# VHH binders against Fibroin light chain (FIBL): the designs that were tried, part 16

Target 1, 244 residues: Fibroin light chain (FIBL), of Bombyx mori (Silk moth) (p21828)
Amino acid sequence: SVTINQYSDNEIPRDIDDGKASSVISRAWDYVDDTDKSIAILNVQEILKDMASQGDYASQASAVAQTAGIIAHLSAGIPGDACAAANVINSYTDGVRSGNFAGFRQSLGPFFGHVGQNLNLINQLVINPGQLRYSVGPALGCAGGGRIYDFEAAWDAILASSDSSFLNEEYCIVKRLYNSRNSQSNNIAAYITAHLLPPVAQVFHQSAGSITDLLRGVGNGNDATGLVANAQRYIAQAASQVHV
Key: E = the ipSAE of ESMFold2; O = the ipSAE of OpenDDE; V2 = 0.75 times the mean of E and O plus 0.25 times the DockQ between their complexes.

## First folded at step 3 (VHH)

Design s61 (framework vhh_7qbe_3)
Fold by ESMFold2-Fast, scan of step 3:
Structure s61 (fold): chain B 244 residues (1-244), chain A 122 residues (1-122)
Amino acid sequence: as target 1 above (244 residues)
Amino acid sequence: QLQLVESGGGLVQAGGSLRLSCTASGFDYAMGWFRQGPGKEREFVASISGSGGSTYYADSVKGRFTISRDNAKNTLYLQMNSLKSEDTAVYYCAARSTYLEEFYSPSAYDYWGKGTRVTVSS
């Protein structure tokens, strides 16, 4: 099962720099391994061929943007779900064709399952600052039982094996969310999830609300058409910043 | 989604060598090798980044084992030299699914092969 906490616009900490968050899309693509980029390009080509067979040329740019954003972000930040991302994109295309987005909603279940541990870890760090010591303390202090004195040191230790340039950008966003936790947020996990998942989730959040709202709306078919159209426009704009 | 298939296990004399292979059905991920010996828990052996630029080893295998990959073939390798009886185990190939857990933690990996058995005789 998927465990996604809801986070509405009025609950998002307002000291978060959206311009800095928006850079995640273009940076994610730059930090994808060459093999992942090749697979992403093949997925884009497959989506374009499918769309072309229906004569829906207006939707091709949005499909390309969605594919590029999802694959690039997953490959750079949380590798392991390129096939799940492809299934999400294909289910979305099927939804556009049939007017039934239930399959698209269901396809997100396995995808979010793979980030469930990450979401739980981050949620624990935000809800209970002391949990940082239990999650990463042994790693930072080695087997001798060291301690964590600040969030920055713990984050660096956890992510040292990943592309640090991209993850430093993500780290800044997460740190700002963590620092804002005690001010005016009831549920930071959904926003953190939006920043760890494909940049398309963040773009959807700007137009459709939280990831939970996106899942609810798109899963209901025609009622979500306006939200989907707005998301596609912003995704296409974001994709113009992605380099291949 | 991603499927992993290990090969190359077998019986080998102490001091000998073996090369394990793991073929992936999807794109390249940061990947690792884990093993589980008789009566022991699963333990980390080695890991390699998606690009192959970074490698990490358990202290017990440093200097004896070498992890490498061929990204064009989506294949991961573990070259095992100077094998010891304590290296006897089922070896598992894994693809890393999260960077929020340490690379040596099994919980950082969601994609696993079925394992290949290595027996080192004295």
Scores: ipSAE 0.000, ipTM 0.102, lowest interface PAE 17.6, mean pLDDT 50

Design s62 (framework vhh_7qbe_3)
Fold by ESMFold2-Fast, scan of step 3:
Structure s62 (fold): chain B 244 residues (1-244), chain A 122 residues (1-122)
Amino acid sequence: as target 1 above (244 residues)
Amino acid sequence: QLQLVESGGGLVQAGGSLRLSCTASGSSYAMGWFRQGPGKEREFVASISWSGGSTYYADSVKGRFTISRDNAKNTLYLQMNSLKSEDTAVYYCATPDSLYEYFTSEGAYDYWGKGTRVTVSS
């Protein structure tokens, strides 16, 4: 019997892998663009191509992208936060191309420093998430299809003490792809199961916890050293979930 | 329920160009093009996210076809260049019921148009 990981590693074309992975991550960026309008659309496909070849850093980039998406949403059009988020992602791609990740590591401080400046807003979302959301429609179950109209639905999955909502929607996606008669769709389902679902689920739970812990570590927003160290630690923990 | 209507199909010589359009009766967050040639299974052609920030293409059409959308008009476009006889097919637009399901999979798409015919002569 061929495992999903063996099937993914040996049989799935890289250009299809890039396309499918971009869809998962770029959806978050699409909502961020719609809510903030200050983040330039990044070359997500290039990040994901590099992710597969840089296993140790793949989940780090994924965790940063998810965290950047959350912060851009929370910033509500604060340009400095959007620029800092974009710089982290750009520094990751530069690191992959050059083989030097010092710039990537250094970019984390300013980004999470801006998170500290928005402590009150983030704390309000943790206390009363519903009151700060834009309502654009309900999520539907597998029988009717799952619709996450806005980043707030993904945020619900991140903030929930249970991951059931997020995992149920991901199950519906994988189920429909496996039921397809198209071999490429079945291959995409195998890759999502083997490589994207574990780090995405981990990043969602880790990012919510990490943001809260990072803000506590910053205190009044003045200690960036602890913030950077904690961010690196949490991202590294998420990276351990990537199967290459 | 969303209704999708395709237009722009026709007869064209190999190496020529056509632009297809698809208008939706309401808002959709992702849209795609599929095609079915004579005696073939239906296959994926291209898809686009709501913002237009993410696009996907079948290997057979990369570099020749361009997908785009106009959200104000609920309209999807497919610009087809350097057409080949192998591109002869009925072209369908489709949208998933879920924002999560805009991959290359036919099974991910719940709403379909009736199709527009494209014939490429050698």
Scores: ipSAE 0.000, ipTM 0.122, lowest interface PAE 17.7, mean pLDDT 51

Design s63 (framework vhh_7qbe_3)
Fold by ESMFold2-Fast, scan of step 3:
Structure s63 (fold): chain B 244 residues (1-244), chain A 121 residues (1-121)
Amino acid sequence: as target 1 above (244 residues)
Amino acid sequence: QLQLVESGGGLVQAGGSLRLSCTASGRSYTMGWFRQGPGKEREFVASISRSGGSTYYADSVKGRFTISRDNAKNTLYLQMNSLKSEDTAVYYCAAGWSEEYLYQPESYDYWGKGTRVTVSS
């Protein structure tokens, strides 16, 4: 038996294929140097630690949902070369840390051929992760406390311009991740773990620890202590790995 | 992709037993059973980890129901003993990727269409 899950065209539901996502993300991630992987993970975890230390659960959930959604989206088989993919990940983490997304915006052009027209929209959505805490909206989430209908239309146009069915699945994962943040605090951790993290956690675990463990603290309700402790632990683990 | 097909529902007398089955068309997942009675919200019944090493039950069914799986056959089972009229519901099979929070519907990605269980007094 070559394949565990084989379906005819008549039998394929419109569900997310976790095995496909895992394979694509792992392959893209494997193209970058281990040092660059560790740096990207450290930058993301430092951002989450800073947000957790300053905000309540809503701020933490917003930062986690936006960061996880963007990383999943950028890592999951969007057309581009391996160097462009690594640059997008690193430039995004740098942008969140510095509040300057010019480098992130520039990195998206080479990576997203068909999405160049939406670079400004994508950049605007990541400029203030904390803004998602008080919004209910489509796709990756909404900045400025409101729904962004133009973003959903632009996202649908991006998907329609690609021949990759995986991009449609990735959009659905990110949209479900965003919607889950409006639930109880333990539900967002469970939902992220169930729908996004199996492939993402495997990729992160190879370099600097597990994003699943980082997000486990969110499952304890409004307790920021667990999330901060988890982030600090992974930063320490990644630092130890870099020294070796 | 994953399809879930429930079977084994029907009419049974109070105090009787019934076994539900759920066949998955694909690989091993965390799986569970939920039910919805007439005029009630959907509620958790039982869940089982991917390995089958961990099981969780709702208080209302603990000691009466047993969840199990056969990973070689991609099949989930719910053995229902000492049935009560309160157990009358449509039973849904669910599957997902999470190994935590197995009592929450949001932890599951795939759902069957349900099978009806009616317990007569």
Scores: ipSAE 0.000, ipTM 0.103, lowest interface PAE 20.8, mean pLDDT 51

Design s64 (framework vhh_7qbe_3)
Fold by ESMFold2-Fast, scan of step 3:
Structure s64 (fold): chain B 244 residues (1-244), chain A 121 residues (1-121)
Amino acid sequence: as target 1 above (244 residues)
Amino acid sequence: QLQLVESGGGLVQAGGSLRLSCTASGFTSAMGWFRQGPGKEREFVASISWSGGSTYYADSVKGRFTISRDNAKNTLYLQMNSLKSEDTAVYYCAAKSPEYYQELLSEYDYWGKGTRVTVSS
């Protein structure tokens, strides 16, 4: 596991207004071995930074919490990672309330260390969502009754927390796929949210229309067949264009 | 409660231009244009942030259409240039509620009834 004890109490943000919560989380990602990082993982880091830095206080807090929920969905294929993600969010909230971030710091190491140790598995799950070892349900929870993250709430928070009107069509389509209760559609919806959103945000000037057309076609047909292959091709292409 | 009224639709020759307007009865956050052509599903055309600092276009209209807004007049515009027969559609104005802090919904909450655009030949 990665040790995050280098984040002293005076370095941990005590509020979310200045985006420091997402910055601390992103800095923790920077301590994962660079040779093991994937473009998809780095894109998730950038989503956290962008979303938490947008909007007002309530929007920033919501973006941090809901984006962690998306990370938990992506980590569903790795045993225990949903709990690690939930612990990060719960510990951060507790730290803001109490002014004591020891628990938050302690929660970051296991989460990022576990993700880092399993980057190859995470990448395999991203490029083949249909083969996800654990079904992506409407919400993720920890063994033992931890926190539940709602997919629709995550998208609502992301769109509300920033000037994300350019993603409204994508949200409607992804929400339809998620609501299908089909495991394949659920999986692709989760991966589109976490892995397609950053490439769209970074290169939306060039490619957003194409991905919107792709997503609308699938949504209208209530049929995820073909979207997986096309989305994977788009994600691979967009990832190659990400500056890292 | 909030009403959106589109105007500016009509018949235009291929290669021509047309300007659509949409006036909201009150404050809106993000706004956009959607269209539905004959025998087709409704599709996204363009969107603009409240500040006007961010715009997004469907690939099929990029470089030809320009979305803009005048917040003082609660009005959204779509300047359509180099029109093609494929642009023939009913164009709908859509707007998001600014009440995100109460409901966390960011979908378009308000829709106009549409304005028809016909591009001949």
Scores: ipSAE 0.000, ipTM 0.098, lowest interface PAE 20.9, mean pLDDT 54

## First folded at step 6 (VHH)

Design a1 (from s31 with D31S S102A I112Y; framework vhh_podentamig1; at its last look DockQ between E and O 0.01; V2 from the best seeds 0.00; counts 0 for: pae E 14.0 > 2, grease 25.4 > 24.2, SAP .682 > .668, placed apart)
Fold by OpenDDE, look of step 6:
Structure a1 (fold): chain B 244 residues (1-244), chain A 123 residues (1-123)
Amino acid sequence: as target 1 above (244 residues)
Amino acid sequence: EVQLVESGGGLVQPGRSLTLSCAASGFTFSSYAMGWYRQAPGKQRELVAAITSGSTLYADSVKGRFTISRDNAKNSIYLQMNSLRPEDTALYYCAKWPDSYAEFLTSWAFDYWGQGTQVTVSS
């Protein structure tokens, strides 16, 4: 299991806002106890930092979005599931195969709803850390958990849409998470995979600024309730503009 | 039934101040984020400000000039508008955060049930 480090507002040093995604990501991961993280998760953390250090906005946006999703998933004492992520992955791969993306469009609502709930959990790291260890993460309760998707088909689509070398590294690590017998690892794999689907990634590219602000606020030990609402709004707006 | 009743609008000169009020009923007021929207003629409705239990959010166009506040005992929110500009002219709506995020995704951001209050800034 993964333990979240709890800090008071006075224990979290204020960071100078340098506007860099890599700095925001690094601080966000400070909330997770390293002693309870799997090697695979630590590798993901490193990959995301590297992605955030790239010069292109797409890599930075993806890294920030993935970071938010992962730390949110890890924040609850009892992890939720990644059913919504699995469903959006499956429906997208089906759309790619059939040319019909109707199912994919329908899956976006539940998925980004889940994303919105996760953003709230991130804020809870600051305003209510004591209760997080006893909380239950967002869950849809699907049979088979978040691992119920075609991993290779999904990543074929992901890798076909990007030339980033870091995605190849991420593929290897996420595949290990996918194949693990740990449900939390499977869920993280699903979240990462879902975030990297081209249409989904586009949504997060449009909302990356608001997510960054949220992570920055939380990283500085501030109540980020308003920032959560803002990020949710931007995500919803961006999601409504998805065209496939 | 959820009800939101706006008041406090009027005609003012540029640079002046105005305070809007919204009285809410029909739901547990303290459990919801609240906000203000505005719609100018020929323009889309836009978020002006939002307030949760301890945090606030402002549109860039009003940041530093407008202040949103709430009084849970009175089931009311307020919008203090300072340094008003002609471009602030609009019908202002009181808004309630949706009951679920799914509803948020479908209906967009906040729900409103009031008729709005007109703010006109003109020399």
Scores: ipSAE 0.006, ipTM 0.267, lowest interface PAE 10.1, mean pLDDT 84
Fold by ESMFold2, look of step 6:
Structure a1 (fold): chain B 244 residues (1-244), chain A 123 residues (1-123)
Amino acid sequence: as target 1 above (244 residues)
Amino acid sequence: EVQLVESGGGLVQPGRSLTLSCAASGFTFSSYAMGWYRQAPGKQRELVAAITSGSTLYADSVKGRFTISRDNAKNSIYLQMNSLRPEDTALYYCAKWPDSYAEFLTSWAFDYWGQGTQVTVSS
């Protein structure tokens, strides 16, 4: 980041909105309080920006979807949990191991419900920022708060679907978040991992345009209520068609 | 009919401890997240602590001093308040999450609470 001096720290220039995923992501990150960004989160932010600027559409879609989820997760005054993400991760990895994906199919509703609520939180950054400090992020409730899942089996499946150097670098950083003592870091690790599971990534691939529009509206300071509803609709449609 | 009844408030000296209780009825207690909010005169209501089926969340201002717990057999949550400070003076509300864990989540904030119990920390 660019630091001018102690007297003008708040006047760091924003990236120009050029309509591309990388500028949309960068401008959306401007709404997250710097005190909420650990070094690991800054590293994820940079990987996602690189994916958005240098990657194919699937990489750009992934970067947009992950950015939306991370920003939403950081925006709540009191963090929620990662139980929906952990459940989808464990149900998926059980399915890969056994060939039976019935549990995975049933885990999708609660997970995409949480994703939809996260999108609502993103719009609140613009329309009601003063009340976000009093919110509790979405919580499903489970033992361990969503920290207990088969991280390595999930990432084996993720990396088997691609040989991208971005994903290998992301794996290393997300593993540090997964192993952190900080519950916010653990939650973000679970949500990133769940977002990248191959069938889940297909949902975001199909929904990325609507999520990009949402982040762009938020980044421009606009009430994005209609864009939230549109993104939720595309996600629900794509999720209903998941095949494994 | 959901009912949340707070108790255990009172006047205490700075540095001392107090335990708040909330008795709940009218819903399947073990299926819902619960929490404590507080409101001081002239200030907005703020979340103090929340508890799910096995996880807890705390506001930064109370971390390390306050502990939330629940007893599903008694349909109750508790707030153990240690090292009390004058700025902890407030009306404390027990709160219930609107959705059960088993249902599709539709809310991002606690929105049910009782009448409150007053905590006053003063020499």
Scores: ipSAE 0.000, ipTM 0.192, lowest interface PAE 14.0, mean pLDDT 79
ESMFold2 (binder alone), look of step 6: mean pLDDT 82; pTM 0.832

Design a2 (from s31 with D31S T52Y G54D T106E I112Y; framework vhh_podentamig1; at its last look DockQ between E and O 0.02; V2 from the best seeds 0.00; counts 0 for: pae E 18.5 > 2, grease 27.3 > 24.2, SAP .6682 > .668, placed apart)
Fold by ESMFold2, look of step 6:
Structure a2 (fold): chain B 244 residues (1-244), chain A 123 residues (1-123)
Amino acid sequence: as target 1 above (244 residues)
Amino acid sequence: EVQLVESGGGLVQPGRSLTLSCAASGFTFSSYAMGWYRQAPGKQRELVAAIYSDSTLYADSVKGRFTISRDNAKNSIYLQMNSLRPEDTALYYCAKWPDSYSEFLESWAFDYWGQGTQVTVSS
């Protein structure tokens, strides 16, 4: 059976960071040079800030996770590819069509491995700022570099999972990134889409506190190596429990 | 036919404010990004401000002083210019981007603009 966004009767949903997640997100975006942001990326920044300040816990968790991933992707000197994201998207949408999610389950390791590597890149903004532009982001290698996936099928599943008005607006924004002629924009579209697939979003829902701690540590100028490791651990633990 | 009609330019003293308007017709206004560009004598046209949906982008030289806005009901964009400086003296153009999906940080991305409205800041 598939269980998405279900809590036991004994659990109380939590606000992230005592309602301060929006300020953490806003400070984290300061690491990205404005000349590297398209209008569509600026729209993503604003919707994620709004989700973090005005959304329910799930929206806040999604905003934090997406922010971490996008900032990492934009901050590397060579940002890597989006192949792990595209693979998880295609294997998930294939699973939805066929009822067979074995390929999707196998795609999760490489994807969350890339997520973990991207979290370490965020910490490098503090530890090694002068060298970050020479860094290489994670790359899996595939045809099209992560641009070949069923965008509309993925977003059909994402939008069916929630009535959130934030997701409807985000769909329009991310579709512009997907259709852009800029490869960076295309990679970010794949990355956001993969983060929002319903079972993936649940992983980030469970990991949101640790990712927020990481973004706050980095935003305060602290060496966040322990916070990276902690976020990676919570993500791996939640990913081992994925149900579809 | 695409028409962009700028208005509101003039001669103003340093430190004063001015509001530019651009009335648009001949296309589905809400589907396109719109912007203000300026060209001073001897310089290349540069982006001043842009708006797409509810998101805005500003040149560093005008951040905090200029505000772009859009009224889809009137098919118009506006540029509120505060704390004007002599360096803001230029011919200001309203422009439409060529495609609703294009990235647009380049001055050469627009496909139509009006005749322009002159802003002169001098004592």
Scores: ipSAE 0.000, ipTM 0.109, lowest interface PAE 18.5, mean pLDDT 77
Fold by OpenDDE, look of step 6:
Structure a2 (fold): chain B 244 residues (1-244), chain A 123 residues (1-123)
Amino acid sequence: as target 1 above (244 residues)
Amino acid sequence: EVQLVESGGGLVQPGRSLTLSCAASGFTFSSYAMGWYRQAPGKQRELVAAIYSDSTLYADSVKGRFTISRDNAKNSIYLQMNSLRPEDTALYYCAKWPDSYSEFLESWAFDYWGQGTQVTVSS
């Protein structure tokens, strides 16, 4: 049971934290029942906390964005699919191979639209957890389709764009999720992978502040409706500026 | 009950083509990703191809040679196999991806499989 306080996005009191994204991430994860999470997901959680504890903003931003996506995906009683994630991954890898990123650009709309929907789910963890338990997550109609992309090609691109040691760790655990016979795990793998695609990651870097505010609000048990809207705007704006 | 029935397998010479079919029933076909697996003697079952909506995935060993497609009106998926090689010899299975539920994140859901259709590529 959570006491719901309604505030505007400018009025939501911020909990005192250590100024690190890892604190915000940790509190956000408290809304996901640990008993329902796979060991692999728990490992991802730890990796993201560590990533968020790094000094570079890119790592922090990536960790926050991934956390939001994963928590959102896990929040619905009946999870949606990762079609949008798979599509953006495939289109990006195709772009890398062919030099033509037209398909990738087209896939961004559906993907970030899906991300926007997920932000609402995050807020529902606070304001309406009972209904969320029986809700269906965002879906594009490809149940179990989270694995429908070239994992190695995607991560070759991801790892080529960053020298972060945490990405190497994340590669290992996400590969395990990808290869799992659990479609939920596959979906999480797709989401993580999509979030880390270089152009996609840039979008989240630009919007990381708003996502952090959202997670902070949710972590404090506050209605974060205004923060959701704010994050959606920043993501949309950043997405519109993607250049590949 | 979910049912998957494969057909189209056979004996072919290297370089030839073969088309596999899978008829599905017992679920909302258009809502699920579908795929083909194969298992050669003494080897592990491996993913050959998968499809959801218009997106496809292929094993590296079959890229450029195999094409997976679906017909939602017929609740069927197909695997067009071109330029067949002896190493493509295997029992090919049609597969349905499992459902996902937050309550079962720790549980492993089996994919649904058909009986398989034998593909033998030999001179």
Scores: ipSAE 0.000, ipTM 0.227, lowest interface PAE 12.6, mean pLDDT 83
ESMFold2 (binder alone), look of step 6: mean pLDDT 79; pTM 0.803

Design a3 (from s31 with D31R T52I S102E W108Y; framework vhh_podentamig1; at its last look DockQ between E and O 0.06; V2 from the best seeds 0.00; counts 0 for: pae E 17.0 > 2, unsure alone 60.8 < 65, placed apart)
Fold by ESMFold2, look of step 6:
Structure a3 (fold): chain B 244 residues (1-244), chain A 123 residues (1-123)
Amino acid sequence: as target 1 above (244 residues)
Amino acid sequence: EVQLVESGGGLVQPGRSLTLSCAASGFTFSRYAMGWYRQAPGKQRELVAAIISGSTLYADSVKGRFTISRDNAKNSIYLQMNSLRPEDTALYYCAKWPDSYEEFLTSYAFDIWGQGTQVTVSS
């Protein structure tokens, strides 16, 4: 055994890891400085903690997956874009209107690839905190950087799929992120909206265990390189089973 | 014309090692993720190992025993298989990952370009 002096970037006392989704989420959020969060992002954090502590499994799975994605977006020194998310949103809403979901099915690969790349950023909070400002979020490239999508049609579909009071409250908060002048806020709004589209939410429902393991590792200050790879694999496997 | 040529398969005893090779041509090799798949008799094809920019990925059943590697100068990937077990018996395929993550995420949305190389582990 070797003892070394370690520097922690997080000065706030950590919640106890009790193995539940709510503690996993809470401990993962401790890695993001409050100065990096807008009021709307803090409100999303609160809703996700409530979903993880009071919700059914689907709500807990959603809260874990959203937390991972939001923390990833906040961790990059150079933000990526939301083009993969916007494409999923627009192709899904077009599919709902037209009955043709071919574009939606084609949009899923780039979106889940983007999600997988973002998971790498979460581990950087532990293993490379000093290099984080040089990290680059994933970017697909498109007009508007992913801010151009039918937000209201997407949320109509999301809210129609669930009676959850958490989602109604989340809609109001995400709309503030969507209308923000801040590009990170806009990216997070697009990611959350895409994540909650009913067929996409099924992927995260099925992969939530691996994402929880990743957030637990990060929240405990552990090098989660293997857990990132594992979460990426389970997301890819679940995404192959998407039905519309 | 994209071509992937697997080699290095054979009959080996349990506990032995084997190295598979895949030579690629007809595309810009360094721009694409590459992988090894296997199919045992009566089973579905499964991913064994993949190598992409920034990471390697392994099936749980081979982790710690198999190592994928890549030589962009030789347009080749390799699979070092150590501590072989009878359940590793399969036809092993080299595969090029597609341009889009949609194809990646739809399971076997690869075009498999070789005949595969047979690995048989028996006493």
Scores: ipSAE 0.000, ipTM 0.122, lowest interface PAE 17.0, mean pLDDT 77
Fold by OpenDDE, look of step 6:
Structure a3 (fold): chain B 244 residues (1-244), chain A 123 residues (1-123)
Amino acid sequence: as target 1 above (244 residues)
Amino acid sequence: EVQLVESGGGLVQPGRSLTLSCAASGFTFSRYAMGWYRQAPGKQRELVAAIISGSTLYADSVKGRFTISRDNAKNSIYLQMNSLRPEDTALYYCAKWPDSYEEFLTSYAFDIWGQGTQVTVSS
């Protein structure tokens, strides 16, 4: 079980920054060890920074959400899995094909619950990096790992819903991650893909502010326990309002 | 034991304002997100507003009209309701965020401990 620990409303001072999403993303990535990152992941990082530099909120929100997800997954010494992401992708794809999104709706709980758990890992980068190095990331333990989804079908749906050129670039890089023989890379691919599903993206758009605050706190090297709780709540509320 | 006691409800005409109060006890008030729920007759309980570590959350139906605030020194939260409408008629509950995130994921609701305060908006 996950116990919610919170600070009081005035216990988490916010450092002044330039207010730019790209800056927030850049600072957050500084806490990820570059030694074990694949070239593909580094490319994703650059894409996300560029996306965050765009003027439209949707791009910024997506970049921030993806950054949080990826950083969370990379933070644990022993990676978790992306089963929940794979499941939400599959169920959405099935929904698009069949017109029945009941399965998709059922998959949202586990997925966003998993997302919420991952947010704690982000905070651990600041408050206890030593322990995090030996920690095990969140895992559901599905057979086949995070790669067990139809990549092309998912991205057909994603690309059909957006005209962003950055998504095309991201598609190429994420496909490389998907096809790699590295489980962590496969998991990252699944997370990115899941985050870009239209209904899922909508949830993160609604919660982007809280996620930004979290990344800002972490980027500034501050204990962000309260900000994690805040982001979890906004994500949960947004998830409960998903219409599909 | 956790206790939440609502007050401030009543009968008001449309367009008027009302302020609800909630007095909390039995837990470290300053460490918890707090919120307001409401339940109208024949409808499901719905979140109206929440206040979380420096941020506020509002239902779309009340955004711009309602304001949630808290006073940690008084272990209280408040709901300022402006421009009230008949559709705001409901029993309003003060709510505490659950201790477990998993518990919240199951119910997608704050913990309700009080009896609520009735708000009726009618001409």
Scores: ipSAE 0.000, ipTM 0.243, lowest interface PAE 13.1, mean pLDDT 84
ESMFold2 (binder alone), look of step 6: mean pLDDT 78; pTM 0.791

